# Designs tried in a protein design chat: VHH binders against PH domain leucine-rich repeat-containing protein phosphatase 2 (PHLPP2). Part 28

Target 1, 249 residues: PH domain leucine-rich repeat-containing protein phosphatase 2 (PHLPP2), of Homo sapiens (Human) (q6zvd8r785to1033)
Amino acid sequence: SHGLAEMAGQRNKLCVSALAMDSFAEGVGAVYGMFDGDRNEELPRLLQCTMADVLLEEVQQSTNDTVFMANTFLVSHRKLGMAGQKLGSSALLCYIRPDTADPASSFSLTVANVGTCQAVLCRGGKPVPLSKVFSLEQDPEEAQRVKDQKAIITEDNKVNGVTCCTRMLGCTYLYPWILPKPHISSTPLTIQDELLILGNKALWEHLSYTEAVNAVRHVQDPLAAAKKLCTLAQSYGCQDNVGAMVVYL
Key: E = the ipSAE of ESMFold2; O = the ipSAE of OpenDDE; V2 = 0.75 times the mean of E and O plus 0.25 times the DockQ between their complexes.

## First folded at step 19 (VHH; framework vhh_gefurulimab)

Design j05 (from i02 with A50I; at its last look DockQ between E and O 0.66; V2 from the best seeds 0.00; counts 0 for: pae E 2.9 > 2)
Fold by OpenDDE, look of step 19:
Structure j05 (fold): chain B 249 residues (1-249), chain A 123 residues (1-123)
Amino acid sequence: as target 1 above (249 residues)
Amino acid sequence: EVQLVESGGGLVKPGGSLRLSCAASGFTFSSYDAAWFRQAPGKEREFVSIIRSGGSETYADSVKGRFTISRDNAKNSLYLQMNSLRAEDTAVYYCAADEYELYDTFAEAYDYWGQGTLVTVSS
């Protein structure tokens, strides 16, 4: 089961979208996603409508988590077409499927992300981050990559003055500095895994992983949990669009 | 610092041959998929050929049978032997490196690119 909450900030434009399919791939899995266009609403909506279908196709072509997930993002990126030429979006995708490789685990979780959306797993009451943010500020290796490619970096630490993130869907005009290649992590799910939190930039700027987990661990309704996270972020001064999804495992 | 430097481009007559080179620094080609792309004026960058870390080769249909991709691990270099060149082969040719098993034809998959070398096929 899952709960989703999205709260508009002062700009009155909701640029966050999400997908949630408790039944995926003929009912053998589940997929959850969050997309944040920051100032644009178009790409998040497009991704909401297309990314699950692309994933479904790619998982049929490869059983390798890294391969099918990476290709999902690449294909999705291409499908944005002209809309993705100048616009960009963060994208987070969580895929739960039966684990055939580990007899101790019934399911595996694969998480992929570009941009600033992040997923956190609650394992034994502790947060386990499953995402990585590729930004000039947070990732020295990534910063070096774009420098090696002779990117123009502005004083505010943005590629060509557009974005601090070097991995996004869209922003095709900033290739090869901005890439659609996601961070990918996979983990078997165990009995210690309680829930999964998906959140956008605004959420994680205001809540630590620990705070988020503690806030929702004892909430029975996932929708209430998601709302609580957004409300908590707002109480801490969040003025931007905030999105949270809580998936009970 | 990772760098890819292409060379070997130039003017050639139709039916002629040319060999392009790509010298890599800062990483080892043998551990990566290495590819050639080309971009003609006013056109999109298109896939030409790839040699995977495992040694397998793939070619675009337009160059199959005429072009041969190879690598020299000792020199950390990638090559493209181009035979039976045609006017439509005129383009800036780029070398690129990427991780294994992704869509090889997608330029978006590749992290690093050279500056390119111009190949002009003209009578």
Scores: ipSAE 0.359, ipTM 0.705, lowest interface PAE 1.5, mean pLDDT 92
Fold by ESMFold2, look of step 19:
Structure j05 (fold): chain B 249 residues (1-249), chain A 123 residues (1-123)
Amino acid sequence: as target 1 above (249 residues)
Amino acid sequence: EVQLVESGGGLVKPGGSLRLSCAASGFTFSSYDAAWFRQAPGKEREFVSIIRSGGSETYADSVKGRFTISRDNAKNSLYLQMNSLRAEDTAVYYCAADEYELYDTFAEAYDYWGQGTLVTVSS
């Protein structure tokens, strides 16, 4: 089960969208995603509508989670076509399926992302981050890569004055400075794994991982949990689009 | 530090031949898929050929039968033998490598790139 909350804050558009399929791939798996277009709502909507179908095709071509997740992002990036030339989106995708080594007794979770949306797993009451923040501020290796490729980093810490993100789906006119190839992590799920939190940049700018886990850990209704996360971010001064999804495991 | 360094580019007449080399360092080259891409002025970078870690080869239709990719894992080197060159083959040629078997024609799939070597085919 899952709960999703998305709040526009003081903005006139909601440029965050989410994907949730508690039953995916003939009912044997589940998919959850979050997409943040910053100031555009078009790309998050396109990804929301298409990315699960791309993943469905890719899991039929490979059993290697790095391969099918990377290809899902690369194909989805290409499918944006002209819409993704000047516009970009953070993308976070979580796929839960039976563990191939022991499908009957356990599941595994694979998380892939570009941009600044993050997934955090609650394992034994403690946060386990499963994604990478692709920004100039938080990733020195990405910042160095962009600099080595002769991008202009403006005074407001943006690649060619456009974005602080070093990886996104779309923004193809900024290739190779802005890349669509995701960070991918995979972990087997155990009885200690209580829930998964997906959130956009605004959520994690206002809540620590520990605070987010503690806020929702004992909330029984996942929709109430997701709303609590967004409300907490707003109480701490968030005025931007904020999105949170809580998935009970 | 991972490095890919191309060499062997130059000026050649139509119908001629060139052999490009790419020296790899800083990673286990034998475990990686290795590919050539090219980029003509004003155009997007396009796939030329790949040789996978297992040895299988794939070529773009425009070069099939004229270009031959090969690798020497003992020397950490990738090669492209280009025969029957045409003016349309004029481009900067890039060596690329990736650890996983991803969509091979997508430049975005490759983690590692060389700086490129210019091939000019003209009368």
Scores: ipSAE 0.402, ipTM 0.751, lowest interface PAE 2.9, mean pLDDT 90
ESMFold2 (binder alone), look of step 19: mean pLDDT 84; pTM 0.855

## First folded at step 20 (VHH; framework vhh_gefurulimab)

Design k01 (from j01 with A34M; at its last look DockQ between E and O 0.75; V2 from the best seeds 0.58)
Fold by ESMFold2, look of step 20:
Structure k01 (fold): chain B 249 residues (1-249), chain A 123 residues (1-123)
Amino acid sequence: as target 1 above (249 residues)
Amino acid sequence: EVQLVESGGGLVKPGGSLRLSCAASGFTFSSYDMAWFRQAPGKEREFVSAIRSGGSETYADSVKGRFTISRDNAKNSLYLQMNSLRAEDTAVYYCAADEYELYDTFAEAYDVWGQGTLVTVSS
């Protein structure tokens, strides 16, 4: 089960979208995703509509989590075509499937992301971040890579004046400075794993991972939990698009 | 330190031959998929050839029958034998590597890149 909240804040467009399929691939798996286009609504909507189908095809080609998730992002990136030439989107995808190879778990969770949407797992009451923040400010290795490749970093700390993100789907005209290859992490799930939180940049700029887990850990309704996260971010001053999804495990 | 270093580029006349080398270090070469890409001035980087860790080879249509990719796992080296060279083969040639069996023609699939070696085909 899951709950999703998306709030426009003070902006006139909602450039955050989400994907939630509690029953995926013949009903044995689940897929959850979040996409943030910053100032564009086109790419998040396109990814929301297409990325699960790409994943479904890629899981038929490989059983290796790193392979099918990486290829899902790479194919989705290319399928954007001309729409992704100058527009980009953060993308976060979470896939839960049966894992009969682990005697301590019947399911596994694989998380892949580009950009600044983040996934946090509540394991035994503690937050476990499963994604990476791909920004010039927060990722020194990525910032160094971009500089080594001779990108123009403008005074507002953006690659060619366009984005602070070092990885996203789209923005193909900025290749190889902006890359679509995701960070991927995988973990077996056990009874200690209580819930999963997906959120866009605006959510995590206003809530720590610990605050988010504590705020929703004992909320029974996942929709109420997701709304609580967005409302907390707004109460802390967030005026941008904010999105949160809470998945109960 | 993970590194790829290309060599063997130069000037050659149309119809001639050239052999490129790529020396790898800092990773288990035998387990990586390897590829050559090229970029002509003002053009996008394009796929030339790839060789999987298991030895299977892929070629762009424009180079099939003229170029041969090979690897020597004992020397941690990748090679590209280029025959029957044409003016349109003029480009900077890049060596690339990735640990996983991703789509081998996608430049975005490869994490490790060399600095490139220039091949100029001119009459």
Scores: ipSAE 0.719, ipTM 0.885, lowest interface PAE 1.1, mean pLDDT 92
Fold by OpenDDE, look of step 20:
Structure k01 (fold): chain B 249 residues (1-249), chain A 123 residues (1-123)
Amino acid sequence: as target 1 above (249 residues)
Amino acid sequence: EVQLVESGGGLVKPGGSLRLSCAASGFTFSSYDMAWFRQAPGKEREFVSAIRSGGSETYADSVKGRFTISRDNAKNSLYLQMNSLRAEDTAVYYCAADEYELYDTFAEAYDVWGQGTLVTVSS
């Protein structure tokens, strides 16, 4: 079961969209996603409508979690480019499927992200971050990668003055500085795993992983949990679009 | 530090041959898929050839039968033998590396790149 909350804040536009399929791939798995276009409303919605289909195709071609997930992002990125999309979006996908590799685990979780959306697993009451944000400010290696490719970095630490995030879907014209290659993590799910939180940039800027987990781990209704997270972020001064999804495991 | 360094570029006449090399450092070379891309002035970077960690090779249609990709894992090196060169082969050639079996023709799949080496085919 899952709950989703999205709040526009002081903005009248919601640039965050989400994907939730409790039944995926002939009912064998589940897919959850969050997309944040920052100021762009169109691209997150497009990804909401298309990315699961791409994933479905890729999981049929490969059983390797890293391969099918990475290809999902690459193909999605290419499609955006072909469609002439010049804007970018953060994208987060969480795929739960039966674990065939570990007999001790019934299911596995694969998480992939570009941009600033992040997933956090609550394991034994503790947060386990499953995402990575690639930015010039937070990742020296990534910064060096971009510099090595002779990117123009502005004083405000943006690639060509457009974005400080070096992994995104879209912004194809900023290749090779901005790449669609996601961070990918996979973990078997255990009895200690309680819930999964998906959140956008605004959420994680205002809530620590620990705060988020503590806020929702005793909430019975996932929708209420998601709302609580957004409300909490707003109470801490969040004025931007804030999105949260809580998946009970 | 992860690094790819291309070499072997230069001026060659049509019909001539060149061999490009790419020296890799800072990562387990044998575990990576490797590729060559090229970019002509004013054009997009295009796929030339790839060789998987398992040794399987792929080629763009435009270079098939003329170019041969190879790797030496002991030397952490990637090579591109270019024969029967044409004017349209003029470009900066880039070496790229990817850890996973992704779509090898997608430049976006590769996050490790060299600085490139210029190949000019001219009479």
Scores: ipSAE 0.322, ipTM 0.678, lowest interface PAE 1.8, mean pLDDT 92
ESMFold2 (binder alone), look of step 20: mean pLDDT 84; pTM 0.856

Design k02 (from j01 with E99D; at its last look DockQ between E and O 0.54; V2 from the best seeds 0.00; counts 0 for: pae E 2.1 > 2)
Fold by OpenDDE, look of step 20:
Structure k02 (fold): chain B 249 residues (1-249), chain A 123 residues (1-123)
Amino acid sequence: as target 1 above (249 residues)
Amino acid sequence: EVQLVESGGGLVKPGGSLRLSCAASGFTFSSYDAAWFRQAPGKEREFVSAIRSGGSETYADSVKGRFTISRDNAKNSLYLQMNSLRAEDTAVYYCAADDYELYDTFAEAYDVWGQGTLVTVSS
């Protein structure tokens, strides 16, 4: 079961969308996603409508978590480019499937993300971050990557003055500085795993992983949990679009 | 610094041959998937050939039977032997690398690129 909450910020435009399929791939899995276009409303919606289909195709082509996820993002990225989209979006996908590799686990969770959306697993009451945000300011390796590719970085850490996000879907004209290459993590799910939180940039800017987990661990209704997270972020001064999804495991 | 540097481009007559080289520095090339792309003036960059870290090769239909991709792990280099060159093969040829086993025909799969080397096929 899952709950989703999205709250518009000051601009009254919701640029965050989400994907939730409790039954995926003929009912053998589940997929959850969050997309944040920052100021763009179109891309998140498009990804909401298309990303799961791409994933479904890719999981049929490969059983390797890294391969099918990476290809999912690549294909989605290309489709955006082909459509002439010049803007970009953060994208987060969480795929739960039967675990064929570990007999001790019934299911596995694979998480992939570009941009600023992040997933956090609550394991034994503790947060386990499953995503990575590539920041020029905080990630020297990523900064070096873009520099090695002769990117122009402005004083405000924007690639070619366009975006500070170096991993994104879209902005295809800024390739190879901006890559659709996601961070990917996979973990078997255990009895200690309680819930999964998906959140956009605004959520995680205002809530720590620990605070988020603590806020929702004892909430019975996932929708109420998601709303609580967004409300909490707003109470801390969040003025941007905030999105949260809580998946009970 | 991670770099790919292409060489071997030049002017050649139709039916002629060229061998392009790509030298990698700053990383172990053998662990990467590698590819050649080309871009003609006014056209989009297109896939030419790829070689996986495991050694499997792929070719665009337009170059099958004429071009051969290879790599030398000891020299940390990638090569493209181009035979039976045609006017339509005229383009800037780029070397690319990526560490994932992804769609090798997608430029977006590669995050490391060279500066390119110009190949001109003209009578």
Scores: ipSAE 0.310, ipTM 0.674, lowest interface PAE 1.8, mean pLDDT 92
Fold by ESMFold2, look of step 20:
Structure k02 (fold): chain B 249 residues (1-249), chain A 123 residues (1-123)
Amino acid sequence: as target 1 above (249 residues)
Amino acid sequence: EVQLVESGGGLVKPGGSLRLSCAASGFTFSSYDAAWFRQAPGKEREFVSAIRSGGSETYADSVKGRFTISRDNAKNSLYLQMNSLRAEDTAVYYCAADDYELYDTFAEAYDVWGQGTLVTVSS
């Protein structure tokens, strides 16, 4: 089961969207996602509506988790077409499926992301980050890649004055500085794996991974857990769109 | 250090031929898919040809029948034989490689890139 909370804060638009399918691919798996367009609502909505179908197609073409997740992001990026020329979105996708070593009795989790939405797994009461923050400030290697490609880094620390994110779906006019190829991590799930938290940039700017896990770990209702995360972020001063999803494993 | 280094570019007359080479180092080239892309001034980088680690080849329609991709895994090298060259083939040619079987016509699928070699077709 899952719970989702999205709060506009002091903004008049909600540019965060989420995808949740507790039953996916003939009912044998589950998909969860979060998308953040920053100032645009169009791309997150398109990705919310399309990425599960793209993943469904790609899992039929390969059993390799790196291949089908990377291709899901690359195809979804291309499917944005003209809408993704100047607009971009962070994208985070989590896929839970039967473990290929023993599909009848255990599951694996594969997480892929571009941008700044992050997934954190609660394993034995401790946070395990499963995604990468693709920003100029937080990823020195990505910042160096962008500089080596001779991008314009403006005074406000943005690629061509547009975004601090070095990877996202869309923004195709900034290729090859802004890339759609995701970070991918995969792990088998065990009894120690209690829950998964998905959150956008605003959530994680205001809550540590440990604080988020501790806040929701013993909350029985996943919707209440997700609302608690967003409310905590707002109590710490968040005025931006904030989204959180809590998935009980 | 992971590297791809192109060579063999230059000036050639229309109808002529040129052979590009790409030397790979710092990774197991034989297990990688490899490709050539090109970029003319003011244009987007476009797919030219790809060769899978298993040897299967893909060509853009604009070069099919004129260009031949090949690889020599013992020499860690990728090649592009370009025949019947036209003015429209003028571009910087890049070699690229990736260790997964992603979609081979998508430039975004390749992690390893060379710095490019200029091919000019002019009379």
Scores: ipSAE 0.525, ipTM 0.808, lowest interface PAE 2.1, mean pLDDT 90
ESMFold2 (binder alone), look of step 20: mean pLDDT 84; pTM 0.858

Design k03 (from j01 with A34M A35S; at its last look DockQ between E and O 0.76; V2 from the best seeds 0.00; counts 0 for: pae O 2.01 > 2)
Fold by ESMFold2, look of step 20:
Structure k03 (fold): chain B 249 residues (1-249), chain A 123 residues (1-123)
Amino acid sequence: as target 1 above (249 residues)
Amino acid sequence: EVQLVESGGGLVKPGGSLRLSCAASGFTFSSYDMSWFRQAPGKEREFVSAIRSGGSETYADSVKGRFTISRDNAKNSLYLQMNSLRAEDTAVYYCAADEYELYDTFAEAYDVWGQGTLVTVSS
């Protein structure tokens, strides 16, 4: 019960990819992800193809969602090998699993991310952001960390002239300035939780969280909902790659 | 303020011994996984040894049998006893910490780092 739209805009490459499995781990849970390589199509494609398998292995090693999500990102980062030496990708991963620790809740949602892709939950009709934007512009603590570690912030506001993102999978040659360790948040799902929106940087630069939720909240077809989000971003002036995924809960 | 401060580095002859210390402050030391990493000039930072909050120890193959990691939770301190030192052990040694049980050999798993202490092994 998901829909995905990805639009190249005015660019000749599509460097955004997504992962969607409504039935994951023998139907026990679900996984959704979005990856944005900015100007490279290689790393998002690799992550799209591999990250669910990494998560499957890690959930068997630990029941702690902070542990298995962090390790999923760290292992996926390392598995990029040489492909991830000078290329990087934003990564956002959402995992829904049964949760018996709270008898009032049947499922929990864990969201992990590096970079600038964001997940927003519609709870009782209101947006609840579940991710952190790892950029020099939007995260002053990360910007200060990078400066304290002696990176050069160029005039175009990029770490060593390469990226505005302070955390990514890949770009290993920029360690420790660019880190793969994700932000992780977890919440039990209740009947108040209607849908989840995943979007890349371009989507959220053009739509507020409230606009996005309102645009899709009553759309019955999640593919139509995802297309509506991308079309709205384009109508508001987006010319970059834009991606949106809508998951009905 | 979360802080790790290494000490005990210096010049030592091949075959010699040296003991490194790492003083921790600003977090609950006893609940954190602790580790040592090292970085030789022009090389990547590499794993040396780790000790979990529960006391489980891990060593890189290159130091196994020569180095011993330990922790003193009452003093908020981490130690590395280095015996039978070799020229290849020359590096800046870093103390690192993380509150979760992540893969202990991954430098990227650790949030807290010290400034490092230089160990030079030469005649």
Scores: ipSAE 0.660, ipTM 0.862, lowest interface PAE 1.4, mean pLDDT 91
Fold by OpenDDE, look of step 20:
Structure k03 (fold): chain B 249 residues (1-249), chain A 123 residues (1-123)
Amino acid sequence: as target 1 above (249 residues)
Amino acid sequence: EVQLVESGGGLVKPGGSLRLSCAASGFTFSSYDMSWFRQAPGKEREFVSAIRSGGSETYADSVKGRFTISRDNAKNSLYLQMNSLRAEDTAVYYCAADEYELYDTFAEAYDVWGQGTLVTVSS
């Protein structure tokens, strides 16, 4: 079961969208996603409608978690480019499927992300981050990658003055500085795993992973849990679009 | 530090041959899929050839039968033998590395690139 909450804050539009399919791939898996277009509302909605289909195709072609997930992002990115999309979006996908590799686990979780959306697993009451945000300020390797490609980084850390994100879907014209290659993590799910939290940039800017987990661990309704997270973020001064999804495992 | 360093570029006449090399360091070369891309002025970077960690090769249609990709894992090196070169082959050639079996033709799949080596085919 899952719950989703999205709040526009002081903005007049919502640029965050989410995907939730409790039944995926002939009912044997589940897919959850979050997309954040920052200032654009079109691209997140498009991704909400299209990425699951791409994933479905890719999981049929490969059983390797890294391969099918990476290709899902690459193919989606290319499709955006072909369609002439000039805007960019953060994207987070969580795929739960039966685990055939580990007899001790019934299911596995694969998480992939570009941009600033992140997933956090609650394992034994503790947060386990499953995503990576490539920040020019905090990731020297990523910064060097971009510099090596002769990108111009402005004082406000924007690549060519356009975006601070070096990994995202869209903005195809900013290749090779901006890449759709996601961070991917995969873990068997265990009895210690309680829930999964998906959140956008605004959520994680205002809540620590620990705070988020603690806030929702004892909430029975996942929708209430998601709302609680957004409300907490707002109480801490969040004025931007804030999105949270809570998946009970 | 992960590095790819291309070499072997230069000026060649049409019909001539060149052999490009890419020296890899900072990662387990044998585990990576390797590719060549090229970019002409004013054009997008395009796929040339790839060789998987398992040894399978792929080529762009434009270079099939003329170019041959190879690798030497002991030397951490990637090669591109270019024969029957044409004016349209003029470009900066880039070496790229990827750890996973992704779409080879997608430049976006690769996050490790060399600085490139210029190949000029001119009479």
Scores: ipSAE 0.246, ipTM 0.620, lowest interface PAE 2.0, mean pLDDT 92
ESMFold2 (binder alone), look of step 20: mean pLDDT 83; pTM 0.839

